# Designs tried in a protein design chat: miniprotein binders against USG-1 protein homolog (usg). Part 32

Target 1, 336 residues: USG-1 protein homolog (usg), of Azotobacter vinelandii (p96199)
Amino acid sequence: MSPAIDIAIVGATGTVGAAIVEILEERDFPVGQLHLLASPASAGKSVSFKGRNLRVKSIEAFDFAQVRLVFFAAGQAVTRQYASQARAAGCMLVDLSGALPLQQAPRVVAEVNPQVLEKLEAPCQVTSPASQVVALALALAPLRPLVRWRHLGVTACLPVSSLGREGVAELARQTTELLNGRPPKPRFFDRQIAFNLLGRVGDSDTAGHTGLERRLVEESRQVLDAPELKISVTCLMAPVFFGDSLSLAVQASQAIDPSAVRAALERAPGLELIEPDDCPTVIGDAVGQDVAYVGRVRTGVDDACELDLWIASDNVRKGSALNAVQLAELLIKQGR
Below, E stands for the ipSAE of ESMFold2; O stands for the ipSAE of OpenDDE; V2 stands for 0.75 times the mean of E and O plus 0.25 times the DockQ between their complexes.

## First folded at step 21 (miniprotein)

Design v4 (from u5 with I18L T85I F91L; at its last look DockQ between E and O 0.75; V2 from the best seeds 0.00; counts 0 for: pae E 6.8 > 1.5, pTM E .725 < .8)
Fold by ESMFold2, look of step 21:
Structure v4 (fold): chain B 336 residues (1-336), chain A 97 residues (1-97)
Amino acid sequence: as target 1 above (336 residues)
Amino acid sequence: SEDQLMELFYRFLRIWFLAFRLMRQGDKEGAIKKLEEAKKIFEEIKRLDPSNPEIKELVKKIDELIEEVKRGDPNALEKVEELLIELFEILYELMES
């Protein structure tokens, strides 16, 4: 018995917002009225849902009392501007931007820490964490019974889609410029991204860390329930359109049994372990899939207490829109 | 507008990545469904520049690609990539104009 629920999607014309619409349909989420919201400039566009064409509305005039559930998929500034209105109207909020404080809108990955949802005070606020945190948590959470983590090293290779439409368009434009023998004209990035790697995503603070790097540390600790875990993060921009690629180095307090790790990963929800002689890729495996892919599982060259692995995951689907819809499913199943 | 073209381009890239993978996995029915979705995006782009013969040719090529997928043509994977490249060139020129 899943009664229909009226829903608003903020950021409905963006890549993640569009994916939320698609996943709501694919999973037969009990949608009553579906309100697609965007900036005034994007208002009036049409999106198909269950054989109907829905018009995108401006968020500026929207009355949140019309809906019970709001997805915030439009970035931190928009969540900051409108979340209080939606909460005051009694809405449950699923934020994908990370703008809401951890203690008030905890980060939840559906397969990892769903029990957190049971403790939320109504009206519920929850955050679907950064897509890289979704991916790493899916791989590391099954290993909690096997090892006590001391340190986690993360190198995250982000696709240009992590910066939205402008990043995707600029990679495409620069690639075309270079292949046609023209000098690239950076507009969104401060330099060439086509055929290159940028070892920083966003501006660094005084201590040399970017906001995204600090976000990954903070959210990973909460999702893994590991407040003492020391985490080193480097986020780089890779010249790929879609898909997060992560290198993880996990340091444990005792020697790791690789056979036990592989057995745990084989059983892990939301995760697929790749054949031992292969390595997952974002294009070949992860894009468009509802699971994250793990491979290259091995102990350290000089350290039986180190575990190294590689993750490929769809940053738009599994890492963002799908997890958010899964959180909504859990909330309505609890009668929230 | 340029914003409309950018939105169509983003939608096409999502479909392109999935169609390519489905074809490599041998999921013929899934790949055809995604190619049909991609065709709708080309039709929307064609409406924005209806006299462009390259866009009309792209629509024809996706119909041919669907038939190649049905018969198991080994070149179908390469043609998905070529279709994306041709669209990039068209969109680049439209956005520069």
Scores: ipSAE 0.036, ipTM 0.505, lowest interface PAE 6.8, mean pLDDT 87
Fold by OpenDDE base, look of step 21:
Structure v4 (fold): chain B 336 residues (1-336), chain A 97 residues (1-97)
Amino acid sequence: as target 1 above (336 residues)
Amino acid sequence: SEDQLMELFYRFLRIWFLAFRLMRQGDKEGAIKKLEEAKKIFEEIKRLDPSNPEIKELVKKIDELIEEVKRGDPNALEKVEELLIELFEILYELMES
């Protein structure tokens, strides 16, 4: 048995932080002391772990020397504020926020590029990429031997849970208002989200791209080891509580064999292929599962060099918390 | 507070979708575990408004649902949807108070 290690979870009161606690328990992770950390405003709450109630502590008063591993499952600002302190204390870091530079904390998906972990210098720093990157990488990585990509098009339909509890609360409230015959009053979003698609998530830069879209491009290139891959991405907000839904269009340099693609996806780790006559959904298939679901495997209508896919994935579990725990498991197994 | 209520609702929704999926998969034990977790959330919501009769009824309905899942009742899935609708109604009332 690997020796037990002391762990801190930053953002333990958030959706992803709570899911990390759950997954650590489910997977019987070798946890010594578990320290749950949050903002001062969220401190004092209790979370159950292995039949014990653990008190959430303020991060401001926490000595990182008490732990060997830290999960950063809060906003990017919190990671930027405390990551250097945790590193100086000798902690391994698994960041889920994406705040750490690509070169300092490589993006890793456990089933796709685990070999990157072997090259990390102690104390190790790794990033669990955006949940959409986890999902698309799980589907595309098995296809690397089959196709040479020229371009990747991504349309990502995000759940409101990707924006945390406030997004969930806003969709719930607006939906409730509408169902009661009242006009929705936007508070968190600038407009109606209930029964509506928002064609942008976050603010756009001068070139018209959002920070998330840029992140998806950069992180996808790193995870797939494809620095020259041309990527087009649109992130939209859907009136969905949980789960990422992705439409992928891959332009290859040669004609694609759909049968070979299906055979590769059937054997792919962390992925389930749905039958051709069906289509995976976040509610019906992906939410609560440890795998991403891929379906609608087809070539282009008039282009045999195009591969189109549909992916449904749990943004909280496989897309975030589970991948982060798997990264930690791999690091421990390596004697890090 | 509105924030506390929304937090509880968020936790509920997560558990609800998980329970629903487990029920669809035929994992009765897993589904019951998640429904028991959902019940605890309803009890927490009840503590925010102890006088609310609708919340008390929701707690009763989830207990009935748990028993239906134990029995393998095919109507249990329909009740999951009903409970969600009722929770939305209760949340609305609590937010307007």
Scores: ipSAE 0.024, ipTM 0.470, lowest interface PAE 4.9, mean pLDDT 89
ESMFold2 (binder alone), look of step 21: mean pLDDT 80; pTM 0.767

Design v5 (from u5 with Q4E E7M; at its last look DockQ between E and O 0.92; V2 from the best seeds 0.00; counts 0 for: pae O 2.3 > 1.5)
Fold by OpenDDE base, look of step 21:
Structure v5 (fold): chain B 336 residues (1-336), chain A 97 residues (1-97)
Amino acid sequence: as target 1 above (336 residues)
Amino acid sequence: SEDELMMLFYRFLRIWFIAFRLMRQGDKEGAIKKLEEAKKIFEEIKRLDPSNPEIKELVKKIDELIEEVKRGDPNALEKVEELLTELFEIFYELMES
């Protein structure tokens, strides 16, 4: 048995932080002391772990020398504020926020590029990429031997849970208002989200791209080891509580054999292929699962060099918390 | 706090959708496990507002649903949808108070 390690989870009161606690328990992770950390405003809450109630502590008063591993499952600002302190204390870092630079904390998906972990210098720093990157990488990585990509088009339909609890509350409230014959009153979003698609998530820069879209491009290139891959991405907010839904269009340099693609996807780790006559959904298939679901495997209508896919994935579990725990498992197994 | 309530709501919704999926897939044991987890969350919500009669009634309805799932009652799926609607109303009221 690997020796037990002391762990801190920053953002333990958040959706992803809570899921990390759950997954550490489910996977019987070798946890010594578990320290749950949050903002001062969120401190004092209790979370169950292995039949014990653990008190959430303020991060401001926490000595990182007490732990070997830190999960950063809060906002980017919190990671930027405390990551250097945790590193100086000798902690391994698994960041889920994406706040750490690409070169300092490489993006890793456990089933796609685990070899990157072997090259990390102690104390190790790794990033679990955006949940959409996890999902698309799980589907595309098995296809690398089959096709040479020229371009990747991504349309990502995000759940409101990707924006945390406030997004969930906003969709619930607006939906309730509408169902009760009242006009929805936007509070968290600037407009109606209930029964509506928002064609942008976050603010756009001067070139018209959002921070998330830029992140998806950069992180996808790193995870797939494809620095020259041309990527077009649109992130939209859907009136969906949980789960990422992605439409992928891959332009290859050669004609694609759909049967070979299906055979590769059937054997792919962390992925389940859905039958051709069906289509995976976040509610029907992906939510609460440890795998992403891929379906609608087809070539272009009039282009044999185009591969189109549909992906449904749990943004909180496989897309975030589970991948982060798998990264930690791999680091421990390596004697880090 | 509003933040605590939102957290409980999120956790509940997640568990509820999983339970619903499991029910549709015929995983009775898995569904019951998730419904029991959902019940625990409602018990936590009840502790935040112990005087709220709607929360007490909701806990009772979840217990009834668990028993229906145990029996293989075909109406259990419909009841899941009904309870979800009631939950939205309860959380709306709690967030606006």
Scores: ipSAE 0.101, ipTM 0.616, lowest interface PAE 2.3, mean pLDDT 90
Fold by ESMFold2, look of step 21:
Structure v5 (fold): chain B 336 residues (1-336), chain A 97 residues (1-97)
Amino acid sequence: as target 1 above (336 residues)
Amino acid sequence: SEDELMMLFYRFLRIWFIAFRLMRQGDKEGAIKKLEEAKKIFEEIKRLDPSNPEIKELVKKIDELIEEVKRGDPNALEKVEELLTELFEIFYELMES
């Protein structure tokens, strides 16, 4: 067994931070002391871990010298504020926010590019990428030996839980309003999300792309080790509580053999290929699971060089908290 | 606090959907475990309004559902769906207060 390691979770009162606590327990991660950190406003809450009540502490007073490993699950501003302190104290960092530069804290999906961790200089900094990147990388990485990719088209249907508990609360509230014959009154979103689709997540820059869309492009290239891959991304908000759903269209330089693709997907770690006559769903398959689900694997209607597929994945578990814990497991296994 | 209620609802809803899938898949033991977890979270919600008769009654209905799942009652799956509607209404009332 690996020696116990003292850990801090920044953002422990948030949706992803809470999932990290649960997964550390479920997987019997060798946790020494566990420090749960949040903003001063959230401090004082209690969280159960392995039969103990742990109190959430304010991050402002925390001495990172007490821990060897820090998970940053509280958004980009918090990572920018505190990551240098944690690094200076000698901590390994697993950031989930994407605030750290790609070169400083490379994006790693445990089943896809774990070898990147072996090359990091201590103290190691790594980023668990956007949940949509985790999902698409699980499906596309196994295909790398089969297909020289020219272009990747992504439509990502995000659940409201991607915006945390307030997003979940708003979808629930608007749904209840509509079912009771009341006009929906948006409070968290700027318009109705219940029974609707919002074709943009976040603000667009001057070229018309959102920060998330640009993040997906950059992180996918790094995770897939495909710096020349051209990627087109649209992220939309769907009236779905949990789970990412992705449509992928891959354009290759040569004709694609669907049988070879399906064989590769059957072997792929972290991925479940669904029956050919079925389509995976977030509710029916992915939520709560440790794998992403892929289906609808077919070539283009009139183009043997195109491959189309569908992914359902748990944005909170496999796409975020689980991947982050898996990265920590790999770091400890390597003696880091 | 309102923020605490939103987090409790988030946790409850997520576990409820997982329980629903486990029941559809026939994973009886897994479903019972998740329903017990959901009940604990709902008892924390009950603490926020302990005299509310709808909340008290829903705890009893969750207990009944767990027993139905244990004995393999074929109607348990439909009951999970019906209770979700009641949960949304209770949450709405608590947030609007």
Scores: ipSAE 0.727, ipTM 0.902, lowest interface PAE 1.3, mean pLDDT 91
ESMFold2 (binder alone), look of step 21: mean pLDDT 77; pTM 0.728

Design v6 (from u5 with R11Y K34R F91L; at its last look DockQ between E and O 0.53; V2 from the best seeds 0.00; counts 0 for: pae E 2.7 > 1.5, pTM E .754 < .8)
Fold by OpenDDE base, look of step 21:
Structure v6 (fold): chain B 336 residues (1-336), chain A 97 residues (1-97)
Amino acid sequence: as target 1 above (336 residues)
Amino acid sequence: SEDQLMELFYYFLRIWFIAFRLMRQGDKEGAIKRLEEAKKIFEEIKRLDPSNPEIKELVKKIDELIEEVKRGDPNALEKVEELLTELFEILYELMES
């Protein structure tokens, strides 16, 4: 058995932080002391772990020298504020926020590019990429031997849980208001989200791209080891509580054999292929699962060089918390 | 507060979907553990409105569901969906109060 290690989880009261606690327990991760950290405003809550109630502490008073591994499962601002301190204390870092530079904390999906971990210098820093990148990489990585990609088009339908508890609360509240014949009063979103698709998540820059869209492009190129891959991406907010839904369109340099694609996806780790006569959904298939679901494998209507896919994945579990724990497991196994 | 209720609801939904998965996978022990956690959240919601009879009934239905899962009742999966619907109705009523 690997020796137990002391761990801190930053953002332990958040959606992803709570899921990390659960997955560490479910996978019997070799945890010594578990330190749950949050903002001062969220401190004082209790979280159950292995039959014990652990008190959430303020991050401001925490000495990172007490732990060997830190999960950063809070906002990017919190990671930027404390990551240097944790590193200076000798901690390994698994960042889920994406705040650390690509070159300093490579993006890794456990089933796609685990070899990147072997090249990290101690103390190791790694990023679990955006949940949409995890999902698309799981589907596309098995196809690398089959075709050369010229372009990747991505439409990502995000759940409100991607924006944390406030997003979930807002959708629930607005839905409730509408079902009662009341106009929805936006508080967290600037407009109605209930029964509506928002064609943008976050603010756009001067070129019209959001920070998330840029992140998806950069992180996808790194995870797939495809620096020259052209990527078009649109992230939209859907009136969905949990789960990422992705439409992928891949333009290849040659005609694609759908049967070869299906055979590769059937054997792909961290992925389940759905039958051709069905399609995966976030509620029906993906939510709570340890795998992403892929379906609607087809070529273009009039282009044999186009591959189209549909993906459903749990943004909280496989897309975030589980991948982060798998990265930590791999680092420990390597004697890091 | 509305914020507290929504936080509890979020935790409930997450746990509920996990429980549903575990049930589908045949992990009875895991499913029961998650349903018990969901029950505790409802007990906290009940503290926000202790007079609400619908919350009391929902807690009872969760207890019945736990027993059905223990027995391996094939209808337990359908009950999970029904209880989720009832929860949304209760949350709606609590938000309007």
Scores: ipSAE 0.144, ipTM 0.645, lowest interface PAE 2.3, mean pLDDT 90
Fold by ESMFold2, look of step 21:
Structure v6 (fold): chain B 336 residues (1-336), chain A 97 residues (1-97)
Amino acid sequence: as target 1 above (336 residues)
Amino acid sequence: SEDQLMELFYYFLRIWFIAFRLMRQGDKEGAIKRLEEAKKIFEEIKRLDPSNPEIKELVKKIDELIEEVKRGDPNALEKVEELLTELFEILYELMES
């Protein structure tokens, strides 16, 4: 029986913040008082928790000394603005935005590198990494002892829900416009997303990489404890409502045994290996689930040292909110 | 109000896809729970335009679907698909109004 802990959720009205509330209840996390925080414009909304209605409060008026644990589930700007205040008040921080530096708030996937939490100086700061990193780490970590990796190629197909409610609404609206014989009028995207693929998510820097692509490289190296790993990433926006889909190409220094790989994946925590005659999908398998799904495990067409696989994962639940709650569970288990 | 509609639509759509998968997997109790949650969200959408006859009809059809799932009707999956199409059309009209 763990003692109750008072918690604040920053970004509580957002899609990930709401998922955190749901998961705290589902997992019977030892919640004392729960403070739901958002922008002043969003304050006053009501959220159900354990049969009670909790009012969402403005973050501007909030005194972080009231809580021991803060989830930052809003944007990076909000984390940058408030994280120091929360830490100065003695709070443990679980950031989901990625705004805090890798050394200050290391990226942790609960099933992959939980030992990192033992090394943190109190009050602890930790980051739940990008949802795509959670997914790829669940699949690749079990394979790390089997082969020495040389390169990792990632193509990440992001759902419009990765951009929140506005992305979901725009895909739905454009789809309806086209099916009703009307020209689509892009409002949130700068062009048509319905029945289309957008080969860039976010703005590119002078070298041509987006912030998300650089984040995936940095976070994957840290989570996998593979600073030597060379990683190539392309993130695209797919006309899909929910769920990350990833194509992974791993180049090893030696020939890969697919049967050994499948055996490792079958035992992997947080992961389900799909039957060889099937391929996982986000709608058919992953959305709403607490595991990532992997399939299409095979060596390269002309290269026994290459391994190719496909991942489907819930970007909001397993890839974000669930991992964050699991990190909090590990921290309180340590008496933090 | 448009922000409220986007919020309600997001959760409704996500829950609907989960319910659909649960029905395909034969998880009757899980599917009913999710359909009840979806109905509650759509009742809030209905409050935004309470006299809309299409919204009233959709709520009734969701009730009928829940009863069909409870009794194990093999046509329940087809009805879920039909209702999703109707939902998109209704929400498109609400977003343009």
Scores: ipSAE 0.450, ipTM 0.784, lowest interface PAE 2.7, mean pLDDT 89
ESMFold2 (binder alone), look of step 21: mean pLDDT 80; pTM 0.760

## First folded at step 22 (miniprotein)

Design w1 (from v3 with L83F; at its last look DockQ between E and O 0.88; V2 from the best seeds 0.00; counts 0 for: pae O 1.8 > 1.5)
Fold by OpenDDE base, look of step 22:
Structure w1 (fold): chain B 336 residues (1-336), chain A 97 residues (1-97)
Amino acid sequence: as target 1 above (336 residues)
Amino acid sequence: SEDQLMELFYRFLRIWFIAFRLMRQGDKEGAIKKLEEAKKIFEEFKRLDPSNPEIKELVKKIDELIEEVKRGDPNALEKVEEFLTELFEIFYELMES
């Protein structure tokens, strides 16, 4: 057995932080002391781990010298505030927030670009990319030998859980109001989300792009090792509790063989292909699974150089918590 | 209390959707395991507000659902779907209180 390591989870009371605790237990990760950290307002809660109740502590009073590995599963502001302190204490960092610069903490998907970890200098810093990047990279990486990409179009339908517990609460509340014949009163969202698609997630910059859309472009280029890849992204908020749903359109330099694509996807790690007679859904297939699901493999209606795909993936598990734990497993295996 | 309620609700929904998926896939044992995990969440909530009659009713309904799934009741899936609707109503009332 690998020697046990002391670990901290920042944001342990959040959705992703709680999922990390669960996955560490399920995978029998070699955990010594587990320190659960949160904001002062969220401190004092207890989380079960291996039959023990662990108390969530305030991050403000935590000495990072007590741990070897830190998961940052809180907001970007929390990562920016404490990452330097954790690093100065000699901690290895797995960031899920995306707050660390691309060059200082490269984005890694365990099944796609694990070789990046080997080049990291101690103390290692790595980012688990946005859940949508994890999903699209799992589907596209196995296709690299088959096609040369010129352009990637992405429509990402995000669940309300991508905005945390408040998003889930808002959708549930608005749905209940409507089912009871009452008008939904927006509180967290500025408008009705129940039974509605929001054409934007977050604020737009002067060019009309959101911070998330820009992040998806940058992180996708890094994970796929494709700095010149043209990428178009639209992020939508869907009235869905859990799971990312992605429509991909890939423009290749040559005609695509759908049979070769299907054969590559069937062999791809961290991915399951759903047969042409069915279509994967977040509720039906992806939620609670360790893999992303891909379907609707087809070429363009009038363009043999276009590849279209549909992806369903658990944004909390494979898209975030599981990938982060897999990165930690790889780092430990390397003797980091 | 509201934050705790929301946490329990969130955890419940996630487990519920997994249980529902497992039922649809014919994994009865997996579904029962997830429903039992869901029951534990309601028991935690009951400990926070032991006098709440709606929570007591939810615990009873989950127990009935578990037994129906165990017996192979052909209507168990439909009852799981109906339960989700009732759950939203109860959680709404709890959040507005």
Scores: ipSAE 0.326, ipTM 0.733, lowest interface PAE 1.8, mean pLDDT 90
Fold by ESMFold2, look of step 22:
Structure w1 (fold): chain B 336 residues (1-336), chain A 97 residues (1-97)
Amino acid sequence: as target 1 above (336 residues)
Amino acid sequence: SEDQLMELFYRFLRIWFIAFRLMRQGDKEGAIKKLEEAKKIFEEFKRLDPSNPEIKELVKKIDELIEEVKRGDPNALEKVEEFLTELFEIFYELMES
């Protein structure tokens, strides 16, 4: 039995941080003392864990020497500000923000490249990648033995929950306004999201790519161990509350056998293949689940070297909090 | 207050989508559990605005829906979907006031 370890969760009042607390309890993670950390403005809130109420503390007053493991679920700025302190105190770090360099804190999807954890120098630093990378890696990793990849095209339809509870509230508000014939009042988005698509998530750089799009390219290459893979990405905001939906187009060097692909996907850990004449949805399949869902597996219209497929995945659970907890589970199994 | 409303709404909406899936899959016991969790969230809305008759009505409707699911009412799924429309109106009014 693994000995209990003391844990801090940075960002414990956010949507992903709260999901981490819930999953630690559900999976019976060997938690010793659990410290819930947030900004001073959020300090003093209560969160239930194993029938007890835990008070959220200010991160500014926290001594990281009290814990062995830290989850960073409060965004890039917070990770940049506090990760060095936690590391200097000897903590293992699981970052969800992507703020730490790829070489320092490798991106790991538990079902895809867990062997990376075995080679980390203590104290270990690891990143749970963007939720879209978790989803695409679960589907693409089983296909590595079948064909050589040349290019990956990704269209990622992000839910408003990817921006937290404020995004969810905004979509609900605008939907109500429009269905009742009221003028829309965008507050969190800069325009109407209800009954619309926003073809950009975040600000573009001088070459026209968003930070998230660049993150997806970099993280996918590392997770799939494919540093030369060319990846094109468009991330759009869809009027959807929960769940990532991805269109993937894979270009291979040789003709693809769809039967072999489906067989590999049926065996793939963390993944469920939907019936050939159906398509997975975030509402009907993915939300609340520990697996990603894949369907619409077919070759190109005129190109047997192209493979097209669709993924639905829970951006909060499997894509974020669950993968992060699975990484922690793997680390403690190694005695780290 | 506003942050509390957004948190409660976020939690309710997520539970609703899970309950809907469970009902579609025929998992009545799981769906009832999720609807009971959703009811607890409405009790928190009620504490934020204890005299609001629409919130009281929604709590009553959730109780009725739970009983309909227990009885195996063939229209229970449609009623789960219809309930959320009313919730959006209440949430909108609470956030605007």
Scores: ipSAE 0.633, ipTM 0.866, lowest interface PAE 1.7, mean pLDDT 90
ESMFold2 (binder alone), look of step 22: mean pLDDT 77; pTM 0.719

